# Ledger of designs, part 30: VH-VL binders against p38371

Target 1, 215 residues: p38371
Amino acid sequence: CNFEQPETNCFVQESPSWAVKYDVVDSPKDANGDECTTTAPLVELMGVYKYVNPETGAAQLALRPATLASRAIADTTTTSADQTSLGSLDTEPKDHGFCHANDFAPAFVNVAASDTAAANTIRYEFTNVRVYSAAVAPGTQFTGELKYTSNGCTSSYVMRAVWPPAPCDTASTEPAENCGVGSGLNPEFAVVCQPTSATGTTGYCVPAGDIPSFK
Below, E stands for the ipSAE of ESMFold2; O stands for the ipSAE of OpenDDE; V2 stands for 0.75 times the mean of E and O plus 0.25 times the DockQ between their complexes.

## First folded at step 14 (VH-VL; framework fv_romlusevimab)

Design k2 (at its last look DockQ between E and O 0.06; V2 from the best seeds 0.00; counts 0 for: pae E 10.7 > 2, placed apart)
Fold by OpenDDE, look of step 14:
Structure k2 (fold): chain C 215 residues (1-215), chain A 123 residues (1-123), chain B 108 residues (1-108)
Amino acid sequence: as target 1 above (215 residues)
Amino acid sequence: QVQLVQSGSELKKPGASVKVSCKASGYTFSRYAMNWVRQAPGQGLEWMGWINTRTGKPTYAQGFTGRFVFSLDTSVSTASLQISSLKAEDTAVYYCARQRGYVGKYYYGMDVWGQGTTVTVSS
Amino acid sequence: SYVLTQPPSVSVAPGKTARITCGGNNIGGKDVHWYQQKPGQAPVLVIYDDSARPSGIPERFSGSNSGNTATLTISGVEAGDEADYYCQVWDSSSDQYVFGGGTKLTVL
């Protein structure tokens, strides 16, 4: 959070951790047009930051997926800027309380070659990002589209995100541990626990429906 | 570092054959189709076709059937272009270029290019 | 066959904005890619999918596409931007890539 930046009508909760869900639209395919199996995470955390140019008032939105951040530790070939997707952000809500963000640069990391695998790249390409900035829940939900590529395998998703990130366990009967009362989430939000793996029960609370996701 | 490195310049007589190689490195070769593009002296870019780097299936553009053959050596991540029965009009720079894949749209651009191979056909 | 039309040449002063057009029937419904080729060098992808920039391409490069015209815009033109620029589309009807004729950008 940069307190030195001028205020704008498009509020975005700045945080190193948003909970983000990816719902598949197009199944993975490589650049030959052949099927492949690599997909984006079911859910992950994401750093979200807003920058405002003090001279022009222009705003930008930065998205930093946790997957890239974690892989970046071993990657000496990319910079922090490479690992963060930066796009233009509206200064005022335009459409049903949404602030639009566009023209995102790809975020990526390189994975070094190993004895058994060639070097590859993980890339996030965001488009049509919309931050819900209405007064009822300003800057705590956003949606958009993701093109995810890993090792030449590309798939597409609808992205849905909520703040704060609330860990959850589908096996728990405690509301606070299953996206209910006490979880820290806005009680008006419609959320569901999304496990981090297909077989696991532990994950994060994510929007249950389209953004904005309300009960 | 993703790169394509092509074989050196060639000088051939009409009727001869030439084989241009393109070695890929820095990525999984079999995940990206390889395009071939021709550029005659002082002319623009001309798409010749591509080859599926997983299956080895070639697709040739109109005008590049018959004397042009795409092939692979996957063991060394190399694509090759062979031109037989060379003609003077085959004099050009030949480029290999990696296909930029996109889900649902597989044929959208070429993001990595070889340095080009000059083939000169002269009597 | 699908045809892309580019002006043969465009001239611009340093620091000014260059616009290179690529005309095609309903090209707005296609994804346009742009390549920069400097003398004696291989082409470099500078814009893909109408407006996306590959890593390493300056923000000075931008693209748009609507109707029958795609445009590559280079703001704050530098001497190093002098090159040939080619637009490209995939034509699904003929299953082939189509290049424009290329535009020589001269920095005055």
Scores: ipSAE 0.803, ipTM 0.924, lowest interface PAE 0.5, mean pLDDT 94
Fold by ESMFold2, look of step 14:
Structure k2 (fold): chain C 215 residues (1-215), chain A 123 residues (1-123), chain B 108 residues (1-108)
Amino acid sequence: as target 1 above (215 residues)
Amino acid sequence: QVQLVQSGSELKKPGASVKVSCKASGYTFSRYAMNWVRQAPGQGLEWMGWINTRTGKPTYAQGFTGRFVFSLDTSVSTASLQISSLKAEDTAVYYCARQRGYVGKYYYGMDVWGQGTTVTVSS
Amino acid sequence: SYVLTQPPSVSVAPGKTARITCGGNNIGGKDVHWYQQKPGQAPVLVIYDDSARPSGIPERFSGSNSGNTATLTISGVEAGDEADYYCQVWDSSSDQYVFGGGTKLTVL
């Protein structure tokens, strides 16, 4: 073997579950430019995986939203590859400790019509994804942009993600259940509990600010 | 269809002022910063700075902090470059260019360009 | 005052591969963007973030960046690829975009 063979050093914590928060940038519009109401979730879990071609050293990043994975169990008309967004990933970190990922294929699932709902395609399009890979917190936070389409309604978001996913409850007085000591998160991370619904108190700890999100 | 359309070319005398406009269409104007880039005759591209289209806050490259003023008219999705006290060395093509991405402190180049405005300063 | 160095010209036969270099101190730690400018026209972004292609840019255009050199590679070069090519980075230490001096690609 050639000792000078290239190696990648853009580490990404691989996991079926990262916690991802979406903050709206472009409010929902249909194809005519009229307002509509369908949005991405406030927070969801996301599968994150890295693949490296051992021959070339080229790296790829795979993103699989839990919403698509959940709907894919009921849907045999789309493949596993369709439900996962795959993009290129840098081989080495940039000046600020980021590894960039680009050229993502869209991820989607087709949902058949029912007596109560029309057929639909739920579609995620990721762009400008950056994984924070500096040694202080290698590959445990990332940010990017999402274009979300469902029921003919399209909206855009900034996404901010952290590993590990830490369940939380805004009403809890236990620090471990409210993104504090004992939650399992790196204690230097600046995180906040994001409920999964507008009226509930339970959800996941998500980055409090721009990535990298530290206290 | 994302488009930047610039005002027409200008012929000016030294000491005059000029205002180059750049009208955006087909996208949310306030979401993307607007860059200004200069190209003197027979020379390469030179970044002059950019303006945050949400806040109106300009950032000027070194060498462009005096006679060059970036401004906005958000009611018509327009960015403008004003050059005062024109000198012969200001003769160039001036481009507006949309910032591709802008999150945190990291910038991803310029994905949409205006057609360019030629400013000629001669006695 | 970060400096990007490009060769002033590159000549390549039709159907062959052109490689245009962009040199800078630790440029591998920066994101490199590439622009194509044909005579009398505005620049067009052809590569961003070292290797990503905007929609509508042919697969023949590719980029790489490591160490002190970024490279724009155009395979299967066509006469329509004749243009000036500029590299660009954001330099966080000076808070400026920096362009290279440009490379004229000639297809002969």
Scores: ipSAE 0.005, ipTM 0.543, lowest interface PAE 10.7, mean pLDDT 86
ESMFold2 (binder alone), look of step 14: mean pLDDT 92; pTM 0.948

Design k3 (at its last look DockQ between E and O 0.84; V2 from the best seeds 0.00; counts 0 for: pae E 4.9 > 2)
Fold by ESMFold2, look of step 14:
Order: C-alpha cells, then sequence, then structure tokens
Structure k3 (fold): chain C 215 residues (1-215), chain A 123 residues (1-123), chain B 108 residues (1-108)
C-alpha cells in the first residue's frame, strides 16, 4: 500500500551518465558468417532513466548510449527517442535485490553515406538487464547483454555498468585518479580503470567483476 | 532506408528462361547473405537457398539444384535468380530476403524482403 | 528433413489474445523466427530468436519457445493483425531453413 506516497522498490539512480563496460562473448561476424572487425566501444557513458506510467503503475527503464548519440550528429532522420532503448522494469526486486528489465526496443542511429564511408545503421539490442537495487548500493550498478551491429558486423557482449562515472587514468599513481579513495565512487565497489581506447590510459572506472561488484 | 527492390513480373512459356533481379540499397551489401524464397499460388513459403554476397558462393536448398542459379552483380548491389527450362510448376512469387545477422551460429531470420516477383509459366 | 507444424487457422475476437503455435521435435533447442504476411504483400519479420522484437514491431507481439512448441502471442488483437503467420527455424542437420505451413489469423 503506497497510495499516500507512491514509491517503487526498484530504485534506479537516474543520470545522463553511467560508465558502461562491454566484455565480448561472440566476436564480430557479418551476416554471411564471415569474420569482421567492427566492435562496440570498450567503455562508454550511458543515460539511464526510469519512467512510470501514472495510469497503470508500470515502470520502464531507458538506456541511451552516449557514443550512439554522438555518431548521430549529421543524421536528421534519427530522433533522440530512436537513440534510446526502452524496456519493461520490474516493480519489485527479485533474486537477492535485482530488478529485471526486459523487452527492450533497439536503440539505433542512421549514419548517412560520406565520401569515405557507405551508409550505415548502428544498432544496440539489450537483453536480460538486471539492476542491483539493494539498500547497500541502491540502483547504482547493473548488468545485461548487448548485441551490437555496425557496418554489417554483429557481436555480443556482457555489459556491466556503475554510477557515478568516475574519470580515471591507468598511468596515474594518485588513488583519486585511478578508481580509489577520492574518486567519488563508493569505496566498497570493486572497480578498475577502463581506457576509452586500446592505446590510451584515460577512461572511466567500471565494475571489475560480476554485478554486484564489491570488494 | 534499407530496401530490396525486385524486377517486374514475368509471363513465360514452358522451356523458356527468366531472370529475377533484386537491388539492395541503404546498407553494406557485402555484409548480408541474400536468401531466395518461393511461394506458389495459395501455398506457403519455401526457402530456395542463399548466396554469400562477399564471395558469390551460392547454397541451394534440396530440390533447387540444377535449374536454379543465384548470382550477384556487386557493382550495383544486385542479386539475381535465374530459372532455366521453365515448367508450369515454377509459377510462383519469388522473394529475395536479407539475412538479419549471424553471431555464434545463430541466424536472426530474414529482416528485409523484396516486394516479390510473380513468374507465370503457361502455354 | 525437419518439419514444422502450424494450425491452418486461428480465430480471435478483437482486443483478445491470439496464440499461434509452431510444433517441432525439440523445437525448444532451436531459434524460432516468425513472419507476418498480409494479402498481396511480402512477409515481415515480427519475432526473431524466439522472443526478440525488431524495431517497428508493436510491443503486443511476443514469442516463447520450449519443449516441442513455439508460440507467437499477439495481445490486444486488432483487425490489422489479420494475416498469415509463418514460423521458421534453421535445421543444422540438413543445413537449410525450414518454414511452417502457415496459420491464417482471423479477427472476428
Amino acid sequence: as target 1 above (215 residues)
Amino acid sequence: QVQLVQSGSELKKPGASVKVSCKASGYTFSRYAMNWVRQAPGQGLEWMGWINTRTGKPTYAQGFTGRFVFSLDTSVSTASLQISSLKAEDTAVYYCARLRGYVGKNYYGMDVWGQGTTVTVSS
Amino acid sequence: SYVLTQPPSVSVAPGKTARITCGGNNIGGKDVHWYQQKPGQAPVLVIYDDSARPSGIPERFSGSNSGNTATLTISGVEAGDEADYYCQVWDSSSDQYVFGGGTKLTVL
């Protein structure tokens, strides 16, 4: 009963930016079955929002990959809604404090052809999303699965996400700059600095292990 | 926008040949296998096979070897089906359809279809 | 070769839920795809990989697959859902796609 103050048990920290790491499960293949090389980002920021239908009480989880939106800069045919994946969200936690989200619509952007590249649709398909919502770290970590398609290459990943997005540098000896004390993260989180590029040292702190990722 | 546009319908006599073309646009042609599907009047869908759009290697379903030939013209993103020695039984709608994806031996179905080409074989 | 069995027809009242079945030996171990074909039109993929929905397909379309039966479920059925529906799998033993015989959905 929450008529006087309606609340849900599935708290999610809403933010335009969570840090999300992808770990490959199936390496990229095209739709002929041949190997290809296009992959999801190593790490990216992601908008995470919860919506509740006031008439039914049904909850939705919205996931908006930041790098997908950034690649849409020249595209006038793809809206912000298209760049956002909506799925159903449980109203109560299950399985040791997890709130499940399912039935996600794809998030995508159309990239027009250029002098150097053919037209492309970049597509994210999320499945089996689970938000950790227990009181010790309510709604600040989640995991799920991603199927990523770009330039006709499809690959699959486990995704692991944490809030807040803490910038980091693997080359720094300062704890605040390498996911330690002073970084702004809960000190009980087990996190590691994931650079945004294969050769760089700067990136974001991401979960080090399975969600919930604690020391 | 991703599209497959097929050539127009054909009326043929038995023993003739026909070539159905399927022009793709809006995506990287060489990344998606092209399927061919037949539907005889009043009947269901029948998979005829596919062609690898990078290599041009066809794979034919059982019962579609011999008189049925898949080919490509990659310079214009076009797949073609040629049927020789036409028989009355070849009267059908022929569809091209793009394979959606391929990951870990999982096939994601055929996500984009041409409008269909009716081939009618009558004496 | 592998056989998929569908009922020839299903009737459902507007606003109710339609369930279209696709039977096959151990179909639960396969990835099932579903297509909608309206009269005079090409098929449209409505469910892939048992339960996944392509973009542009209404959320009232859903799928399940276990044991020897896969099911396409359409909630809140509308007149515009009248069509033939086909299930499809990849048969790895013969290296080919197999379609079911199709089910005509009537909304009355």
Scores: ipSAE 0.221, ipTM 0.695, lowest interface PAE 4.9, mean pLDDT 89
Fold by OpenDDE, look of step 14:
Structure k3 (fold): chain C 215 residues (1-215), chain A 123 residues (1-123), chain B 108 residues (1-108)
Amino acid sequence: as target 1 above (215 residues)
Amino acid sequence: QVQLVQSGSELKKPGASVKVSCKASGYTFSRYAMNWVRQAPGQGLEWMGWINTRTGKPTYAQGFTGRFVFSLDTSVSTASLQISSLKAEDTAVYYCARLRGYVGKNYYGMDVWGQGTTVTVSS
Amino acid sequence: SYVLTQPPSVSVAPGKTARITCGGNNIGGKDVHWYQQKPGQAPVLVIYDDSARPSGIPERFSGSNSGNTATLTISGVEAGDEADYYCQVWDSSSDQYVFGGGTKLTVL
């Protein structure tokens, strides 16, 4: 938490849970240049934290994908720092209400070898992250690019995130359960229910359009 | 841990052949292309080409066709470089190096290297 | 063929900042990778895709690329940073990796 740190104009809602959607830009390829099938999650939760250096005033943004956090339980070879992507963050909004975050360190976990599979690494590489910090919705939406690698299979995405995380069910007719009134989301946000699987109906509300995503 | 371990130093006569091996461990061998890089004494790094570790298709850089052959033994996660009709100018350290990744048209460099194999060709 | 040009040597005092350049025609449109090689050792990837750091590489190492010049910057140089540094690009025209000639960094 940033309660003891100096305030900056780039507000970011700190939370262990943001709802994050990944839209494919480049399809998965392995390091031979051949097609592979492993992709990032359709949607996942993400820890988002802001740190400010009290001496310099420099700000940093930390991103911790839930996929890495869950895998970290069985991984004794990586640290919490390894599992979190830390980058620099602007101190004040620059263009169109966005605060830019750059120079993210890779976040990764190792998956131990099994009887049927060699050891593996899951890696998140974030770039060009932009947090929407305008007065109308400060620090509750952000976007960026993700390079996702699992077992040598790499794909790229546009990342779009919203806070708070609201569970949803596309099969529900109740607005509160389908990203509508009562869901806890800003009513001005344009959001859509993204299931966690291709065949399922349960997931999280994610931005319906480009960030900032408004109705 | 991910690593590449190469075979030991070689001393050969001109006209002979040599085979350098590179054993991979700690990752899925067939998902990462294997590069070969040459470094003559006191000289810089020179890319020789790579081999597709899934299909076994080799790609040779200009100047490394003919006498240079890339091969695989997938059963033991090993890539090999064979040089035939050795010349004095083939004296160098040879490295195997894993391709880091590939997306679109971008290659992400070589993130894991073998320790190198010195090949000396002397009469 | 595509050519990368590096200065043969760069000298820097401990604690200062070293900058190693890599020149190439429109290199800013390419992804540049950097390798560190100490005497008797294999190269180590220290920067990839212009500015990204592999895990385990100190934040002192950074990279930039624009126009016709890529730059590896090492801040707070330590004695242990003395090594040869090579830039590298993939040349799509010839379908080959191309290395620079290498730069010897000497820590005074």
Scores: ipSAE 0.801, ipTM 0.919, lowest interface PAE 0.5, mean pLDDT 95
ESMFold2 (binder alone), look of step 14: mean pLDDT 93; pTM 0.950

Design k4 (at its last look DockQ between E and O 0.63; V2 from the best seeds 0.00; counts 0 for: pae E 10.1 > 2)
Fold by OpenDDE, look of step 14:
Structure k4 (fold): chain C 215 residues (1-215), chain A 123 residues (1-123), chain B 108 residues (1-108)
Amino acid sequence: as target 1 above (215 residues)
Amino acid sequence: QVQLVQSGSELKKPGASVKVSCKASGYTFSRYAMNWVRQAPGQGLEWMGWINTRTGKPTYAQGFTGRFVFSLDTSVSTASLQISSLKAEDTAVYYCARQRGYVGKNYYGMDVWGQGTTVTVSS
Amino acid sequence: SYVLTQPPSVSVAPGKTARITCGGNNIGGKDVHWYQQKPGQAPVLVIYDDSARPSGIPERFSGSNSGNTATLTISGVEAGDEADYYCQVWDYSSDQYVFGGGTKLTVL
């Protein structure tokens, strides 16, 4: 969090870790128009940062998916800027407490070729991002749309995110470990534990409904 | 790096045949359809069609059926355009261009282009 | 067949804003792509899906699309921006790509 930036009415909790869920809208297809199987993660962490131009007051929103960050370690062809999606952000809420963010640059990393696979690119394209900024919530929520591409396989999603990130286990009977009391989340948030894999039980608490997601 | 490299310039007589190649590198060839675009001297861009790089199925635009044949050599990630019975009006620069791709609406422009191949048909 | 109409030429002074239009029936309902072509070079994608920029394309390039007109806007025009610009759409009715006639941008 940059405390030296001018304050705006569109509050965004800056953090290296938001919990983000992706719900499929369009199934993956390649650029031939044929079916493919590569999809975005079920859930992942995401860095979220707000920048304000001190001269103009213009705000920007930066999104850095953890998947890209992790892959970036081995990628010498892209920069941190390439790996972060930067878009414009409203300075004031415009619609039911939402601040709109648009014109995001794609975030991407390159995966080097191996003995068994050609070089690959993973790309995140965000659109129509809306940050719910309400004084009643110490954390925040946001939603938007994602076009995810990996190795020419593109799919689309509704993105739903909540802060803070709370690890969870669907197999646990302890409320603190299953998005309940003690998890650190706002008790008024409607959240559900989303495992990181289809077969696993551990993951993160994500919004249970549309944003804003409240009980 | 993603790139398309085309074969060199061609000078042909009317009635002859020419084959232009387009070699892809830096990405999975079979995941992106390959377009062919023609540009006559001093004229605009004209879409000729595309080929499915997975199945090899070609689709030809109106006016580019018969004498124009799209083909693949997947072993070397290469698409080719063959023009038979060449005419003077076939004189143009020919481009291969990778389909960008889009889920739901998969035909969303061309993000990578070859450098072009000039084909001159003259008596 | 679907037709895209571009002005043959647009002139702009350095540092000013250039706007290149692409007209088409209900083009606002389509996704428009823009290509830049400099003399003797291959086309380069500069805008896709109406307003998205490929990596490496300056923020000076922007696109919009509504009604019957799509527009490529180039702010702070530089000498290096002098080129031919083509709009493009996919026409689902005829199952073909359609290019505009191209616009020559001259930097005065």
Scores: ipSAE 0.831, ipTM 0.929, lowest interface PAE 0.5, mean pLDDT 94
Fold by ESMFold2, look of step 14:
Formats: sequence, structure tokens, C-alpha cells
Structure k4 (fold): chain C 215 residues (1-215), chain A 123 residues (1-123), chain B 108 residues (1-108)
Amino acid sequence: as target 1 above (215 residues)
Amino acid sequence: QVQLVQSGSELKKPGASVKVSCKASGYTFSRYAMNWVRQAPGQGLEWMGWINTRTGKPTYAQGFTGRFVFSLDTSVSTASLQISSLKAEDTAVYYCARQRGYVGKNYYGMDVWGQGTTVTVSS
Amino acid sequence: SYVLTQPPSVSVAPGKTARITCGGNNIGGKDVHWYQQKPGQAPVLVIYDDSARPSGIPERFSGSNSGNTATLTISGVEAGDEADYYCQVWDYSSDQYVFGGGTKLTVL
């Protein structure tokens, strides 16, 4: 009885929490093509998991946005599978140490109508996801594209993610609290503190530049 | 609950006019363009055009720029199709359908449809 | 004046896979949408943007698009899948939606 699982060179650090930053590419528009204001969060935590089919060796990458999962509490119409985006993952690195992930199913949650608000579907659609898996920083940074839809308002982003999530405060003079020495991040990573709100100072350390983001 | 409810079927004589209404509910009417689609008996779907529900600006497909007029009553979240000088070949089911989405001018189809209104034109 | 070509009919046994094609010049450069229409009913969007499923559409519906052919694939076909299926694109050169002629899926 052989219980061996297929081996893969595309390592991904599995965690319920990565820090993910979104930078806008297409500004929010509604289905008339008119400007609207609903956007993806500036930064959020994201669950990242790898699955391997032991019979074929095929790998999958699962992305579970924390913002979407938190809204799922009020949703009786979607399952945890609907709330998680599952895509294919390369078995071998390409393109200077990147493992590509494609064919993601959308992740979504339904918010029921109330007396004061219309029904809404919050929807994440990921494309062109690339995990940096070279030995210098195996599976601890990735980039991709997000199409985000909420309240009939759709926008698109470049997504850049790093593990581990490191809390930070842009107002702090302590390096450990501002993405520096003692933060828990690889000291070679180029990161900056991204607040969770436009007016606050607290958030998470996110990649400062294109993946792989190094000093 | 997002829905589009159309007016009842119509029997008309050639040369008359008809107005098909489409009342929206359960969503923000002004954020989604409203399409009109025709289906003649036993035939496929034919896009007639759409109307921008914020501005009221219609866009008509080729062949629908004359006798077909799209309009809105935004106070009751209603889109309407008026067909004048009816001909026998206007006999069809007429659907309203909400525009699905839009990013960077990419049009993502029609996600909510009315039940259809049958217009029959007979001598 | 962009033209989409679909086969008039496709027959498939229950539990098997149906493939419905939509042909067009460089359709792979366009976003393809698919609709299901059962007799006496309004169409229902089943695939948009080539391969994305709206909420409530089962995973056995999938789509692909490359070159001159887009394909709607229905795995594990059920009797309830008997319907007419239409492909659709937006044609930027003429600024209009274009529907294919429709394909009747029969489950025998």
C-alpha cells in the first residue's frame, strides 16, 4: 500500500494569513460604464493553500480573501468552496523562478437585501497569479491581477503579497513596528507599511515594488 | 431579489404602435444599462440595443434605428421599448435584460432577464 | 456585421459531456458569453468572459476560447440541460452585441 504524494518544485508557504496590497489599474466603473466609488480594500489578509492531486501530480492554489470570509458570516447562500478561489498551479518554476497559477474560479459571497440596502454580491476574480519560488525566498511572495466587483461597481488591480503578515504603524519610530529590523520579515525584502484605511496609520507590511520585492 | 418584470402580451394590427415596459427591482437601476433583445417565432436571439439608465442615452443596433425607441421612467425604475408603424415581421418576443458588468469598456453580457413580452402583429 | 456560427443541434447521452462550439474570426481575442434558454423561458447567462460562471451555475458548465473557436462544455449532462444555447460577443468595430444562431442540445 503506497501512500506517497506527488512531488512538486513549486513551493508555496501555506498560511491562513498573507498580507496583500492592491494597486488600481482600472478605476471603478458600473455596468453603464460610469464611474463609481466602491473599491477593493487597500490591504487585506489572505489565506493561501496548495493542494496536490496524488494520482496526477497536478497542483492547485487556493486563495481565500479575509475580507470576503468575514462577510460570509451573514451569507446563507454560499459555501466555503464558493468563498475560496481555486486555480491551477504549475508543477515547475518558469520565468526566473516563478510558478504560474491560472484558471481561478471566482470567490464570492452574497449579501442579502435589507430595508435600507439592495442585495449585493462581493466577487473576487484572480488572474495571472505568479508565485516567486526561487530558493532565496521560496514561496513567500506572489503577484497577480484582481477584478473586484461589489455594489455593481467593478475595478481591477495588480495584487502583490508577502508572507508572513507583519503588523505595522506608519506613525511608529520603532523599526519593528514600521517594517524594519525585528518585524519578523526577511530583512532582504523591500516592504512598506500599508495602513488598512486611507486615514489611519496601522496596517501590514506589503511589498514595496514588483515581485520579487528585494532591497 | 433582483428582477425585471415586463408588461403583458399585445395583439396589434399592422400600422399600430406598441409600448413594452420593463420594471426593475432589487438593485440600483441607474448603475446597469438595460438591453433589449428580440426573438421572432422559432428564431434565435437578436440584440436591438441598450439604454444608459443614468443618462437616458440609447444605443441602437444596426437595423433598429428607425421605428424602435428606448426610453426610461427612472422614478419607477422602468425601461420601455416603443415600436411604431408595426409590421407583421415585428411579431416576436421582446426581452429586457440587465447589463452584467463593465471594466475598461469590456461588456460582460446580460445577467438578469425579463420574462418576455409577446407582440403579435396580424391583419 | 461580425458573424458567430454555431451548429444547429448537438445530441448527447445522459451523464456524458456536451461540447457546443461558437466559431468566429479571431473570436479568441473577444470575450464570449453563453446563454441557456429552455422552451417558453427567458435566456439565462451560464458563462461570461469566456470561462467565468455566474453565481448559481454548476461547475459542470465550463467555457474555453482560443483562435477561431469558443466552446461551452457541459459535463455530466442531465435531462434538465436540454435547451437552446447561444454564444455572444461584443464587437468593438461595429459597437454591437452579436449572438450566434443557437444550438439545440438534446439529451437522449
Scores: ipSAE 0.005, ipTM 0.609, lowest interface PAE 10.1, mean pLDDT 88
ESMFold2 (binder alone), look of step 14: mean pLDDT 93; pTM 0.951

Design k5 (at its last look DockQ between E and O 0.05; V2 from the best seeds 0.00; counts 0 for: pae E 3.3 > 2, placed apart)
Fold by ESMFold2, look of step 14:
Structure k5 (fold): chain C 215 residues (1-215), chain A 123 residues (1-123), chain B 108 residues (1-108)
Amino acid sequence: as target 1 above (215 residues)
Amino acid sequence: QVQLVQSGSELKKPGASVKVSCKASGYTFSRYSMNWVRQAPGQGLEWMGWINTRTGKPTYAQGFTGRFVFSLDTSVSTASLQISSLKAEDTAVYYCARQRGYVGKNYYGMDVWGQGTTVTVSS
Amino acid sequence: SYVLTQPPSVSVAPGKTARITCGGNNIGGKDVHWYQQKPGQAPVLVIYDDSARPSGIPERFSGSNSGNTATLTISGVEAGDEADYYCQVWDSSSDQYVFGGGTKLTVL
């Protein structure tokens, strides 16, 4: 947007790729309450889409984690709808610019048993999703809560997301490669490079704090 | 695991001072601001203000700007409330309560509460 | 400045649904938080951001917020739900947290 729109709406930047960071709240536990090790990714890309029913005006928010999307290529037991979490989206923002999205259906994919691994269901349950839609950063950051289950192991997280996705490298001294000038991100966003693995240096720029994340 | 443990109850005379301490554990102290809430006997909850635990900057609610002082000791993850020139009307339970969300955000409410400290002011 | 109005008491039979209201001008534009306080105990957050539940709060606790009224709903009420309930918002015009006056829920 080059200027503020007349009458504020719950705008969401639609894209197959947002960068999403997960910060653990409840560490992984199995059904017996014992510690287990399977976790959500540190960061992943996520498809984010807004749908509006033209007959009713009702709005929906769709979230499709890249992990589920990649597994869906080989999964003949679930549909694209099963692999996408759909929730209701408010049509007007709150006073401080958030649009709430709630009542998300779980998203999941089935991983068939193989010679190397047992069958598994990877399951995402999103709650309390809030898209920041104020004119200063219209629909380019959101936060929410995730309950993640895989390999019988359940954990919970706060999720924080930003658009556009910007690849980064914590080992780079070039600002464009470390979430700075030239990265393609709004320079007012407070972001930090989150590697995709605990030991690596490459990943994506993610919000540095609670949404809205600004310097 | 996340806990706020407050100092013990106090019996004071009018004109004295009292200091209520609130020790945090199980989380990064500087990441979450600390609120203070008062509840007089038989009354509801009253917000007194908060202190930014990263910067040490207090914000006081209307009516709490004179005799009430918020402070921190970050070396022991402790927030404190000092009340000077105590009056009988200061008799209440005083709670510390952690602000939900990163420090500096003010619309998230309070997710963890201390057990409360009863201050009784009696002649 | 900004005022939140709650009924002073609500009575409900065990197993039924309790509804506790919180009135305020344009409260639907604010994030409403709800606290439960049992006698002699500290408040406990039971709903935040209008309708979200903290970990450990059962699904029978729910919240809604629109227009000038926010509502805490407790379905399948149990004796252990007997408590005082407070709503809370942040009011940006006065830069203050505001609590409602509290509602005593009696289970009979």
Scores: ipSAE 0.401, ipTM 0.787, lowest interface PAE 3.3, mean pLDDT 89
Fold by OpenDDE, look of step 14:
Structure k5 (fold): chain C 215 residues (1-215), chain A 123 residues (1-123), chain B 108 residues (1-108)
Amino acid sequence: as target 1 above (215 residues)
Amino acid sequence: QVQLVQSGSELKKPGASVKVSCKASGYTFSRYSMNWVRQAPGQGLEWMGWINTRTGKPTYAQGFTGRFVFSLDTSVSTASLQISSLKAEDTAVYYCARQRGYVGKNYYGMDVWGQGTTVTVSS
Amino acid sequence: SYVLTQPPSVSVAPGKTARITCGGNNIGGKDVHWYQQKPGQAPVLVIYDDSARPSGIPERFSGSNSGNTATLTISGVEAGDEADYYCQVWDSSSDQYVFGGGTKLTVL
């Protein structure tokens, strides 16, 4: 449900682009329990939106990974709703300034078969999402857990996210290009440049530690 | 279109054998374990075990060892259940069900089911 | 062996909320899955991992799990919801799936 939102104590920076890092907890396995090689991205952008029911005051958090959004262009079998993970969100911060979000529906896309690859489903399952909403940095960091499945290969991650998304290059000596002064990030945030690939140097600034990640 | 299609109903005499087949389609067969579940008339669901669809290793639940054999024909994406020395108490509907997923010790349930195969054992 | 306990039957009027419980020792520490089975049909997964819904399952279906009780909640019950419902867990001690005895939901 999309409503005009009344102000709530659980502020979330709404944006089509958060920088999200996934740190592996469980290695990839298929449904046989056998090892497989497909993993979540090292880093990706994510759409984050908050919805509030004006009648009940109930809040929801929507997460839309860029991987799904990009694949959705060619997917005629899933809807925008299918491609977005929607969960409940607290109305007020609880433990240590965190607003908890739970009961996320899986987000997924179907990838059609090609001459070289079988049909595939990519699925994101989020749990225990916590948005840091303390006054010092309201709604610009969040964490949670992800179960990622692609081609029947499932792995688990700790998710850590920061706003705004700042592109970076580990090969650059310019602070603005390496998550420093001028990058647009809060100077108090502890962030590090995460390349999009294992061999590349270009990526996005992501939290360097646990959320909240401060220097 | 992920689906499991099972073989038709069976009527057998005590002491005979039966083989129920389960053909998978719409997904990579070898990446999802196949479960077998039994349901006696008017009774609940009972897990029989599963088979690793890559290695062919079967795991049988307690009470389903000996006369029950899981097997595969990977060339046609088919899992099979064979019951030997049939007894009257083996009368039931037998389901194949795909394992949803696996991570560590977390098992995600069964997300795709066959339509079931009725096996009736009567003298 | 691990045992899941369900009430044998639950009755609810159309439009009302049905709650089906599944009891088990420390079941809150387990992932609970729920299946719907209509007469003459195969079971259908309606909730997995305590509260997650498969695609195609209406939002009217929800699940929770804490302590010694998991609950399947069906809001705005429809005639089509009349079925048997089974809870399920993986028991790591015995390395087997365990089903509850099933609950027959009757829509009055």
Scores: ipSAE 0.362, ipTM 0.729, lowest interface PAE 1.2, mean pLDDT 93
ESMFold2 (binder alone), look of step 14: mean pLDDT 93; pTM 0.950

